VHH binders against UDP-N-acetylenolpyruvoylglucosamine reductase (murB). Designs and how they scored, part 26

Target 1, 297 residues: UDP-N-acetylenolpyruvoylglucosamine reductase (murB), of Aquifex aeolicus (o66805)
Amino acid sequence: MLFLKNVPLQNLTTIKIGGRVSFYAEPSDLKEISLCIDFSKSRDIPLFVLGNGSNTIFGDVRGLVVNLKNLKGFKVKEIKGKFFVEAFSGTPLKDLIRFSVKENVKSFYKLLGFPASVGGAVSMNAGAFGVEISDFLKEVYFVDWEGKLQKAKRDELNFSYRKSPFPKLGIVFKVVFEFERSKENILPKYEKIRRIRKEKQPINLPTSGSTFKNPEGNFAGKLLEKAGLKGFRLKNVGFSEKHANFLVNYGGGTFSEVVDLINIAKERVYENFGIVLEEEVKLIESSGSDGWKVLGA
Short names: E, the ipSAE of ESMFold2; O, the ipSAE of OpenDDE; V2, 0.75 times the mean of E and O plus 0.25 times the DockQ between their complexes.

## First folded at step 16 (VHH; framework vhh_brivekimig_d4)

Design w5 (from s5 with D107E; at its last look DockQ between E and O 0.65; V2 from the best seeds 0.00; counts 0 for: pae E 15.1 > 2)
Fold by ESMFold2, look of step 16:
Structure w5 (fold): chain B 297 residues (1-297), chain A 119 residues (1-119)
Amino acid sequence: as target 1 above (297 residues)
Amino acid sequence: EVQLVESGGGVVQPGGSLRLSCAASGFTFSKYGMSWVRQAPGKGPEWVSSISGSGGKTEYADSVKGRFTISRDNSKNTLYLQMNSLRPEDTALYYCARDEGYVYGPEYSSQGTLVTVSS
C-alpha cells in the first residue's frame, strides 16, 4: 500500500467537486487499514474515510483520505431459506441490490439508486421508501481508532434516521446482512421504484444525492421549492429543477460555491418557515487544520 | 526547490511503446526512491511503479507488471518508465514522485505527461 501526496479529490466523488488532500491511501486489508490509522495519528493529522464519495463534497483537506475501494466483494450463505451476506465495506451497494433482486429478496430492493459503497451506506444509515440499511444488518466488523478489529452485533449498535455510530466507532471493514426471500415476485415493485427515481431525480447531472435531511414532519425538497430554490443556480452549482433537495454541479463547481448555496438555502428556509435545515451531505474541508480527528464524525 | 519535470508522453496505438522521462532537481536524487503514478480521465491516482534510490529494488502494480520497466540514471538525475504493449486502459496523465518513506504523490507544481492509447 502507498500513501500518495497532494491528491485531487474531485473525480473521487459523484458530484465531481473537490480540492486536494495532503495524503491519500487505498488499503486492501486489515493491516493496511491499521497502517492508515497509525499514519494519521503519528503525524497528528485528520482522517476521512471515503467510499464511493456519493455523499461527500470536498474542499482542500490537510490530512489523510482513506479510500476503501480495494476492499470489495461479498459472499453469500443460504441457511433455512434466509441469505446471510458478508460484504466488504468498499463493495458498491448496487451489487447487493442486484443480488437481492435476482434472488427475490424482500424489501432490500427499496434501497436502489444509492451510488454508495456498503460501508458508506452503513455510515449514513441510508434509507428510502420505508426501509433503512440498518434494518438488514446482523453484525459489523470494524477497525477501531486504536487499529484493532472489533465486531458488533446489530443490537449493540444504535442507528436512527441518517445517523450511524460509524465512523465514530471506527472504520467499517465488512458487514453481515440477513435477507429474507420474498414469497411474492418483487421485480414489479423494484421496477416501479426505479421509474420513480428516474422521474424525480437529476439523473444526468453530477450530484451528492439529497443535500438536506428531512426535518420532522416535513420534506426538505418541498421547503426549498416553496422558498423559490428549485432550479436556483449560483454560478456553477444549483438546486435541481427536478428535485430541489438535489444540489447539482453544472460543470466547474467549487466547494465555496456549494457552501454559499447551502447557506443561502438555510437562511431562506429559516426566514420563511422557522425551520433550521441540517445537511445530509458531508462537507469536508480541513485546509490549514492541525491535529488528529476523524472528519465526518 | 524540489522540481520534477515529466516528458515523453504522446498518442500511440494499442500495442505500441513509449518511454517517459522525469528530470529531477533541487535534491540529492540518489538518496530517494522514486515512483510513477498515473491518473486516468475521471479517475483517482493509481500507483504504477517504484524504484529504490540505488536502483536495485523495483516494484510494479499488477496492472502493468511485465509490460512496464522503471529505471533511473543517477548521474543524470533522471527517472524513466519504459512502457510496452500499451493498452487503452493505460491512457492517463503520468507523474513522477519522490518516495519519502511511503510513496508520496506528485509535487504541487508538477504538470505530468499525457499518454493516450487509441486507434
Scores: ipSAE 0.000, ipTM 0.315, lowest interface PAE 15.1, mean pLDDT 87
Fold by OpenDDE, look of step 16:
Structure w5 (fold): chain B 297 residues (1-297), chain A 119 residues (1-119)
Amino acid sequence: as target 1 above (297 residues)
Amino acid sequence: EVQLVESGGGVVQPGGSLRLSCAASGFTFSKYGMSWVRQAPGKGPEWVSSISGSGGKTEYADSVKGRFTISRDNSKNTLYLQMNSLRPEDTALYYCARDEGYVYGPEYSSQGTLVTVSS
């Protein structure tokens, strides 16, 4: 494993926006993850764990970005109609979705809208259509910030709406899911959700998913639309014409443009409705008190 | 100051060949292992090959084994990468790196060398 210096980040996110990071690494095993931790500590720089980059937008980052894409794959055990799936953190969530649909697994297909890795999805507690990825977790293996492999059961971990104990506890290494087979054919429901997503979300453009969390009792997309932000564009970035809560990169978008748009949106929604929007997307630019400065939430 | 300057990139057709060079300065070249790393459009950096300080040991990514050859001339402080049987998927910016756990680049003054394989 090499630590690459001054690496451009734009190609590592789904929205294709990013500056440069001081250091970049792609560990392939536990040992190399530990090396990354040691590397960051020895240099007193923050460490950011990157999944598929579907929920992150980068500026220039002074630190180490760790990409876990080399930790991929999953194993399945079927016991009494239940599936126990052990998946590495870098496994694309879509692979598990495909498995779940093929095996007629209950509810997990609802997460098809997240182009994230397993670790990424767990770290953001990805959710849609009434389910969250943490609903399916049995246990999580993670490397703590001392470089030691740890194990925690689901009931020992605090998950909430778009909130996860990771990466505060450490770096997700692998997880175990528990799936139940549905008594009914889920394929029609899966296809329905797929269609809805296609119709309502800008799936053919570079995006970072939902920009804001849904406030209690509301939908961020609706508030943004009412505030006149649907289709609102600032230079090369804008809120989608299809879904007001999706930022779209129309080519050459910058981190600065994203930040400006987010601030405009927050201001307008507050002025119109008295609601404070909270970012779901992670804006990573520099070191903060907790290791990384995340703008917004 | 450690400096690494890549050269030799260009546009070639599939099946073609290129030879990359990396001129090193600012350190005792022969005491360090060296590596080639590449970054393709839309992808993160990828390790390509490494060679020991003496040149006695070489390693290759599976994707380039049998096609690429890493070498060095310590008397000239130069690292080489002979690339044969090039494929479109080899299209990337290629960087050289000193094996101290660091890859140097991209830098404003050192942008690697671009290899484009296209019909």
Scores: ipSAE 0.036, ipTM 0.540, lowest interface PAE 2.3, mean pLDDT 91
ESMFold2 (binder alone), look of step 16: mean pLDDT 81; pTM 0.824

Design w6 (at its last look DockQ between E and O 0.92; V2 from the best seeds 0.68)
Fold by ESMFold2, look of step 17:
Structure w6 (fold): chain B 297 residues (1-297), chain A 120 residues (1-120)
Amino acid sequence: as target 1 above (297 residues)
Amino acid sequence: EVQLVESGGGVVQPGGSLRLSCAASGFTFSKYGMSWVRQAPGKGPEWVSSISGSGGKTEYADSVKGRFTISRDNSKNTLYLQMNSLRPEDTALYYCARDERGYVYGPDYSSQGTLVTVSS
């Protein structure tokens, strides 16, 4: 495994915005993950755990980005009509969706359309259409911040709306999902959700997904629209014309433009509704002056 | 300021030879191990070869073993890669890197590297 230097980050995210990181590595096994932790701690520099970058927008990072892309693939065991799917953290979520549709698995297909890795989805507790990825989770294997492999059962882990114990507990290495076949054919429901996502979400422009979490009893997209921000453009970034809660890159967008746009949105929604929006997207930058820490934790 | 400058790349036919050089400055060259790494078009970087600070220990990737020879001249602060029996799959940008104890650095993407093209 190589530690790359001065790596541009923009092409490592779905939004295609980013500065440079001092150091970058792509571990392929547990030993290499532990080496990344040791590298960052011994240099007293921050560390960020990257999946597919579907929830991340980078500035410049004086630190280490650990990209889990080489940890991919999944295995399936069927026991008494249930599927147990062991997936590495870097596995594209869409691969598991395809499996679930092929095998008529109940509910999991509702997570279609996330351009996330499995580990990334677990680390944000990705959810849509009444389900969250933690609903299907049996076990998580992770490397703690001492470099030791740990195993935690779902009931030992606290997930909530857009909240996950990862990466606080460590780097997700692989997960085990439990799926159940549906009694009814799920294909019509799957196709309906596919059409809804195509019509309502900015599939054609780079994005990091939903910008803000939904506040209690409300929807961030609706609040943003009522504040006049649907389709609002600030230079090369903006909120989507299809769904106001999706910040999009029109080409050449910058981190500072994103920060400015997010601040405008927070101020307008607070002024109009008295609601403090919380980001769902991770805005990641570091001067390195605070020493070792887990960015975005 | 640590500075590494690669040279010696070019276009060569399969079966041919090239010698790459890496001029080092800004540090005590003999104190550090050195590596060659390469990046083929559209591919990720890969380690090629390493040499200890004294030059007494060398290592090679399986794909180049027996064809490439890493060496160094500590009096000239220069690292070399002699590349024989070149194949089209050796086509890549080649970079040298200073090793740190326990860690092998890959390309520094603020640097140019030296291009080797092996084609008929």
Scores: ipSAE 0.597, ipTM 0.813, lowest interface PAE 0.9, mean pLDDT 92
Fold by OpenDDE, look of step 17:
Structure w6 (fold): chain B 297 residues (1-297), chain A 120 residues (1-120)
Amino acid sequence: as target 1 above (297 residues)
Amino acid sequence: EVQLVESGGGVVQPGGSLRLSCAASGFTFSKYGMSWVRQAPGKGPEWVSSISGSGGKTEYADSVKGRFTISRDNSKNTLYLQMNSLRPEDTALYYCARDERGYVYGPDYSSQGTLVTVSS
């Protein structure tokens, strides 16, 4: 495994925005993940785990970005009518969704449209249409920050709305899902969701997914729209005309522009509704001696 | 400040030869192992060769073994890569890297590298 230096980050995120990171690695196995952790520790630099980059926007970063895209693939076991799926963290979520649809699995298809990896989805507890990725988890194998492989059952892990114990506990290595077949044909429902997403979300543009979490009792997208932010653009970045909670890079967008837009949005929503929006997207930049700065976290 | 400057790239025909150089400054050259890495168009970076600080130990990727020779002149703070029997698949940007703390570094994208093009 090579540690790449001064790597541009823009192509590593779905929104195509990013500065440069000091170091970059793509581990292919457990040993190499541990090596990354050792590397980070030995240099006293922060380590950021990157999935498909669908929920992250980068500035310039002094640290190590670890991309787990080489840890991919899943195995299926069927036991007593249930599917147990062991999937590496770098596995595209869409691959599992395809499997779930093919096998008429209950509810998992609702996670359609997340351009995330399994590890990424777990780390953010991705959810949509009344389900969360953690609803399907049986076990999580992760590398702790001492470089040791650990295992935890779902009931031993604290998940909540868009909140996961990762990466605090460590780096997700692989997970085991438990799926149940639906009594009903899920294909019509799947197609419906697919259609809705296509109609309501800017799926063909560089985006970072939902920018803000939904406040309790509200929808961030609706609040943003009411605050006049739908289609609001600042230079090369703006809130989508299709969905006010989606930031779009119209070409050449910068981290600074994103931050500015987010701040404007937060301010306007607060002024209009008294609601403090919380970022769902991860904004990551260097904070000098402090290492990683995640804005809004 | 550590500086590495690659040179010697060019266009050659298959079967041809090139010699790359890497000029190092900003550190005690002889104390560090050095490596060559390359990145072909549309591909990820790959390790090519390494040499110990003293020059006593060398390693090569299987793809270049027997064709490439890594060497160094510590008196000149220079790393070399003699490339013989070049193949089209050797076409890439070549970078030199300083090995540090037991880790192998890939390309430094703040540098230009040196372009090797093997084509008929």
Scores: ipSAE 0.601, ipTM 0.840, lowest interface PAE 0.8, mean pLDDT 93
ESMFold2, look of step 16: ipSAE 0.556; ipTM 0.824
ESMFold2 (binder alone), look of step 16: mean pLDDT 81; pTM 0.826
OpenDDE, look of step 16: ipSAE 0.550; ipTM 0.817
ESMFold2 (binder alone), look of step 17: mean pLDDT 81; pTM 0.825

## First folded at step 17 (VHH; framework vhh_brivekimig_d4)

Design y1 (from u6 with R102S; at its last look DockQ between E and O 0.83; V2 from the best seeds 0.00; counts 0 for: unsure alone 64.0 < 65)
Fold by ESMFold2, look of step 17:
Parts: sequence; structure tokens; C-alpha cells
Structure y1 (fold): chain B 297 residues (1-297), chain A 121 residues (1-121)
Amino acid sequence: as target 1 above (297 residues)
Amino acid sequence: EVQLVESGGGVVQPGGSLRLSCAASGFTFSKYGMSWVRQAPGKGPEWVSSISGSGGKTEYADSVKGRFTISRDNSKNTLYLQMNSLRPEDTALYYCARDESSGYVYGPDYSSQGTLVTVSS
């Protein structure tokens, strides 16, 4: 495994906005993940875990980005109509969705449309249409910040709305899911959700998904729309005409433009409704030579 | 400010030769080992050769042994790669890298353009 230097990050994210990171590595096994942790510690630099880059927007970063793309694949064990699926963290979530639809698995299909990796989905506790990925977890294998492999069962882990104990506990290595085959045909419900997703999401423009978490008792997209921000554009970035909570890149968008747009949105929603929006998207940058600005959600 | 600038690439026929150069500045050149790494189109980066700070110890990837010679001129702060008996599979962007003494293997520095070597008829 090589440690690459001064790597541009924009093409490693779904929004296609990013600066350069000092160091970059793509580990393929536990030993290489441990080397990445040692590298970060020996240089006293932060380590950022990257899956599919579907909810992270980077400025310039003095640190190490660890991309888990080489940790791919899953295997399935079926026992009495239940599936136990062991997936490496770099596996595209869409592969598990495709499996679940093929096998008529209940509920999991509701997570269609996340362009995340399995590890990324677990690290944000991805959720939609009344389900969260943590609802299907049996156990997580992760590498702790000492570089050692750990295993935690679902009941030992605290998940909540858009909250996950990862990466705080360590780097997700692989995940075991438990799926149940549905007694009723799920295909009509799956197709309905697929149509809703296609209609409401800016599939034609780069994005990092939902910009803000839903506040308690409210919806971020509704608040943004009522504040006049649906379709609002600041230079090369803006909020989508299809869903106000989706910040999109019209081409050539910059990290600075994203930060400015987010701050405008927070100010308007607070002025109009007294509500403080919290980012779901992770905003990562190093300020100047010595500082870190962590604006992530 | 550490700077490494590669040059000397070009288009050659199989069996031909090229000499790559890497001009170094912003650090005490003789204090550091140096490496050549390459990245073929559509492939990941590959280590090619390394040389110690004094120039007394060299190492080569099996794929280039006997054909490539790494050298340095510490008075000119310059690293060289003499490439003989070139093959189509040597086609790549070539980068030089400063070795660090921490047990990690480094690939390209993407702030550099590298120097392109194309081996084809």
C-alpha cells in the first residue's frame, strides 16, 4: 500500500467539490488499516475515513484520508428464511439493496437511493421511509484507534437519528446484517419508493444528499422552502429546485461557496422560525497552517 | 518549500532509451533517500527504484532490474533514472519522491505533473 501526497479530493466525493489532502491511502486489509492509524499518529495529523464520499465536502485538509474502496464484497448465509449478510465496509449499499429486492427481504429496500458504502451508511445511521440501517445490524467489526480489531453486537452500540458511534469507536471494517424474507410481495412498495426518490432528488446534479438534519418536530427541507431557499443559488452552488434540503453543485462549486450558502440558510431559518439547523453533511477543512475547522454534521 | 520537478520523458520505440531527471529544492537533498514511482494509464502507482542519500545503496523493482539505473548528483540536487531496453509496459507517468525514514512506502505527489514516458511503435 502506498501513501499518496497532495491528492485532490473533488472527484472522490459525490458533490465533486474538494481541495487537496496532504496524504491519501486505500487499505485492502486489517494490517494496512493499522498502518494508516500508525501513520496518522506518527505525524500527529487527523485521519478521515472516506467511503463513497456521499455526505462529505472537503476544503484543503492537512491530514490523511483513508478510502475503504478496496474493502468490498459480501457473503450470505440463509437459515429458515432469515439472511445473515456479512459485508465489508467499502461495499456499495446498492449491492445489498439489489440483493434484498431479489430475495423479497422486508423493509431494507426502503434505503434505496443512498449512494453510500455500507460503512458510510452505518457511520451516519442512514435512514429513510421509517427505517434506519441500524435496524438491520447484528454486529460490527471495526479497527479501534489502537489499530486492533474489535467486534460489537448491536445491543452494545448506541444509534439514534443520524447518529452513530462510528468513526468515534474506530474504522468500520465489516458489518453483519440480519434480514427477514417478507411474507408479502415487496416489489410494489419498492417501485413506489423508487419513483418518489427519482422525482424528488436532484439526480442530474452532484450533491452530498441531505444538507441538514431534520429538527425535532420539523423537516429541514420544509423550513428551507418556507425561508425562500428552494432553488436559491449562490454562484456555483445552490439548494435544489426538487428538494430544498439538497445542496447541489452546478459546476465549479467551491468549499467556500458551500460554507457561505450553509451559513445563509442557517441565518434565514433562525430569523424566520427560531430554529437552529444542524448539518447532516460533513464539512472538513484545515484553516491556514495550524488550525482545524470542523463544521461537519 | 519542498519542490521536486520531473523531466526527460517522451515517446520512444521499444528497445529505446530515456534519461529522466528530478530537480530537487527546498531541503537538504543529500540527507534523504529518493525514489522513482510510476503510474501506467488506468493502473495504480508502482514503485520503481530507490537510492540512499549518499548514493551508495540502490534498489530496483524486479520488472526493471538490469534495464534501469537510478543515480543522483548531490552537488546539483538532481536525481536521475536511466531507462534502457524500454518496453511498452514501461509506459507511464513517472514521479520522483523523497523517502521518509518512518517505514512507509510513498506514491506520487499529485502537486507534480510527473513526466510522461510512452513506449510504442
Scores: ipSAE 0.428, ipTM 0.709, lowest interface PAE 1.4, mean pLDDT 88
Fold by OpenDDE, look of step 17:
Structure y1 (fold): chain B 297 residues (1-297), chain A 121 residues (1-121)
Amino acid sequence: as target 1 above (297 residues)
Amino acid sequence: EVQLVESGGGVVQPGGSLRLSCAASGFTFSKYGMSWVRQAPGKGPEWVSSISGSGGKTEYADSVKGRFTISRDNSKNTLYLQMNSLRPEDTALYYCARDESSGYVYGPDYSSQGTLVTVSS
């Protein structure tokens, strides 16, 4: 495993925005993950775990970014009509979605369109159309911040709306999902969702997914639209014309522009509706000697 | 400020030879191990070779063993990579890296330009 220096981050995110990180690594096994943790500790620098970069926007980062893309693959075991799927953290979620559709699995197909890794999705408790990825979790194997492999059952872990115990507990290594076959053919429903996403979301542009969480009793996209932010653009970044809760990089977008847009959006929605929007997307930049600064956290 | 400047790249035919150089400044050169790493187009970075501070120990990737020779001149603050019997698969940007900590392999510093080696008939 190599620790790369001064790595540009823009290509590591789906929105294609990012500065440079001091160090970058792509561990391929548990031992190398532990090595990354040791590396971070020995240098007293923060460690950020990166999935597919679908929910993160970077500025300049002083620290170690760990990409788990090399930890990929899943195994399936069928027991008494249920599927137990063991998947590494770096496994593209789309691969599991394909499996679920092929096997007519109940509800998991609703997570279609998340360009995330399994680990990323779990860490964010990704959800759509009434389901969350944590609904399907049986077990989580993770490396704690002491570099030790740990195991927890789903009922031992606290998940909530777009909240996960990770990365606080450590780095997700692999998970076990429990799937059930649907009594009904899920293909029509799957196709419907696919169509809806295609129509309503900017799927062909560099984006970072949903920018804000949905406030209780509301939809962030609707609030943003009503506040006049749909299609609102600041230089090379703007809120999508298709979906007001999606930031789009129109080429050459910067972290600063993203931050500005988010602030403008928050302000306008508050002024108009008295609602404080909370970021779903992670904004990561260096805070000097303090390590990571997560804006909006 | 630590500075590493690679040079010596070029276009060569298969079976040809090149010698790369890395000029180091901003630190006590002899106190640090040094490494060569390369990145081929469309591929991830690959460790090529390492040499201890004194030059007494050398290591090579299997892919280059027997063909490449790493060396250093501490009096000139320069790292070298003699590349013989070059193959098309050796085509890459080559970077030198300082070993800053024991037990870690450092990859390329993307703040540097590297030196391009192209092996083509």
Scores: ipSAE 0.437, ipTM 0.752, lowest interface PAE 0.8, mean pLDDT 92
ESMFold2 (binder alone), look of step 17: mean pLDDT 78; pTM 0.782

Design y2 (from u6 with E100D R102S; at its last read DockQ between E and O 0.96; V2 from the best seeds 0.75)
Fold by OpenDDE, fold request of step 22:
Structure y2 (fold): chain B 297 residues (1-297), chain A 121 residues (1-121)
Amino acid sequence: as target 1 above (297 residues)
Amino acid sequence: EVQLVESGGGVVQPGGSLRLSCAASGFTFSKYGMSWVRQAPGKGPEWVSSISGSGGKTEYADSVKGRFTISRDNSKNTLYLQMNSLRPEDTALYYCARDDSSGYVYGPDYSSQGTLVTVSS
């Protein structure tokens, strides 16, 4: 495994925005993940785990970005009418969704539209239409910050709305899902959700998913819209015309522009409604005031 | 400030030869091992060759072994890569990298432009 230097990150995020990171690696196994952890510790630099970059925006980062895209694939075991799916962290979520739909699995199809990896989705406890990815979890294998592989059952892990124990506990390596077949054909429901997402979200544009979490009893998108932010643009980045909670890179967008937009949005929503919006998107910048860093490395 | 500047790339026919150079500055050159790495279009970077600080030890990727020769002139703070019997699959941006004796292998530094080697008939 090579440690790349000064890697541009814009192409590693779905919004196509990113600065440069000091170091970058793509581990292919547990040993290399541990090596990455050691690397970060030895240099006293933060480690950032990158999935598909679907809900992450980077500025300039002084640290190590670890991309788990090489850890991909899943296997299925059927026991007593249930599917147990073991999937590596770097597995595209869409692959599991495809499987889910094919096998008429209950509810998991609702997670369509997340261009995330399994690890990314788990880390953010991705959810939509009344389900969260953690609802389907049986076990999580993760590399702790000592570089050791750990295993935890779902009931041993604390998930909440858009929150997971990761990366605090470590780096998600692989997970086991438990799926049940639906008694009814899920295809109509799947197609309906697919249609809704297509209509309501800018799925064909560079975005970073939901920018803000939904406040209790509200929808961030609606609040933003009411605050006049739907379609609001700052230079090369703006909130989508389709969905006010989606940032769109219209070409050449910068991390700074994103931060500015987010701040504007937070201010306007607060001024109008007295609600403090919380970011769902991960903003990562070593020196940035709004930055997020992985704990432990 | 550590600086590495690659040069010597160009267009050659299969079977041709090129000699790449890497000018190093900002550190005591002879104290560090050096490496060549390359990145082909649309592919990930790969390690090509390494040489110890003194030049006494060299290593090569299997893909270039017997064809490429890494060397260095510590008096000139320069790393070299003699590439013989070039193949189309050798087409890539070539970068030099400084090793830090930590055991980690470094890929390209994308702050550098590298030097482009194109092998085409």
Scores: ipSAE 0.773, ipTM 0.915, lowest interface PAE 0.5, mean pLDDT 94
Fold by ESMFold2, fold request of step 22:
Structure y2 (fold): chain B 297 residues (1-297), chain A 121 residues (1-121)
Amino acid sequence: as target 1 above (297 residues)
Amino acid sequence: EVQLVESGGGVVQPGGSLRLSCAASGFTFSKYGMSWVRQAPGKGPEWVSSISGSGGKTEYADSVKGRFTISRDNSKNTLYLQMNSLRPEDTALYYCARDDSSGYVYGPDYSSQGTLVTVSS
């Protein structure tokens, strides 16, 4: 494994916005994950764990980005009418969705449309249509911040709406899911949800998905629209005309433009409704001056 | 500020030779091991060769052993890669890297342009 230097980050994210990171590595096994942890600690620099970059917008990062893309694949074991699926952290979530549809698995198909890795989805507790990825979680194998392999069962882990104990506890290495085959054909329901998500996504523009979490009893997209921000554009970034909660890159957007746009949105929503919006996207930058820490934790 | 500048690339036919240079500044050159790494178009970076600070120990990737020779001139703060018997698969952007005492293996520094070697008939 090589430690790359001064790596442009924009093409490692779905929004295509980013500065450069001082160091970058793509570990392929447990030893290499431990080397990444040792590297960042020995240099006293921050570390960020990257999946598909579908929920991240980068500035410049004086630190280490660890991309888990080489930890791919999953294995399936069927025991007593249930599927146990062991998936490496870098596996695209869509691969598990495809498996679940093929095998007529109950409920998991509702998570279709997240362009995340398995590890990324677990690290944000990705959820849609009344289902969260933690609902299917049996256990997580992770490398703790001492570089040691750990195993935690679902009942030892605390998940909530868009909250996960990862990466605070460590770097997710692989995840075991428990699936149950549906007695009814799920394909009609899968197709209905697929159409609903397709209709609500921004058309052909790079994005990091939903910008803000939904506040209790409300919807961020509705609040943004009522504040006049649906389709609002600031230079090369803006909120989608299709769904106000999707911040999009029109081409050449910058981290500074994103921060400015998010601040405008927060100010208008607070002024109009008294509500403090909270980001769902991770805005990641670092001067490196604060020493070792886990960015976005 | 540590700075490494690669040069000596070009277009050459299979079986030909090139010598790459890496000019180093901003550090005591002789105290550090050095490496060559390369990145073929559309592929990930690959380690090629390493040399100790004194020049007394060298290592090579199997794909280049016997064809490439790494060397250094500590009086000129310059690292070299003599590439003989070049093959089309040697086509890549070549970078030099400074090794450190931690034993980590470094790839390209993308603040550098590298030096392009094209092996084509």
Scores: ipSAE 0.648, ipTM 0.859, lowest interface PAE 0.8, mean pLDDT 92
ESMFold2, look of step 17: ipSAE 0.565; ipTM 0.826
ESMFold2 (binder alone), look of step 17: mean pLDDT 80; pTM 0.798
OpenDDE, look of step 17: ipSAE 0.661; ipTM 0.860
ESMFold2, look of step 18: ipSAE 0.632; ipTM 0.864
ESMFold2 (binder alone), look of step 18: mean pLDDT 79; pTM 0.801
OpenDDE, look of step 18: ipSAE 0.674; ipTM 0.871
ESMFold2, look of step 20: ipSAE 0.574; ipTM 0.832
ESMFold2 (binder alone), look of step 20: mean pLDDT 79; pTM 0.796
OpenDDE, look of step 20: ipSAE 0.691; ipTM 0.877
ESMFold2, look of step 21: ipSAE 0.621; ipTM 0.852
ESMFold2 (binder alone), look of step 21: mean pLDDT 79; pTM 0.795
OpenDDE, look of step 21: ipSAE 0.487; ipTM 0.786
ESMFold2, fold request of step 22: ipSAE 0.634, 0.592; ipTM 0.853, 0.844
ESMFold2 (binder alone), fold request of step 22: mean pLDDT 79, 80, 80; pTM 0.803, 0.811, 0.800
OpenDDE, fold request of step 22: ipSAE 0.771, 0.749; ipTM 0.918, 0.909
ESMFold2, last read: ipSAE 0.583, 0.585, 0.590; ipTM 0.840, 0.828, 0.846
ESMFold2 (binder alone), last read: mean pLDDT 79, 79, 79; pTM 0.800, 0.807, 0.801
OpenDDE, last read: ipSAE 0.549, 0.764, 0.767; ipTM 0.820, 0.911, 0.917

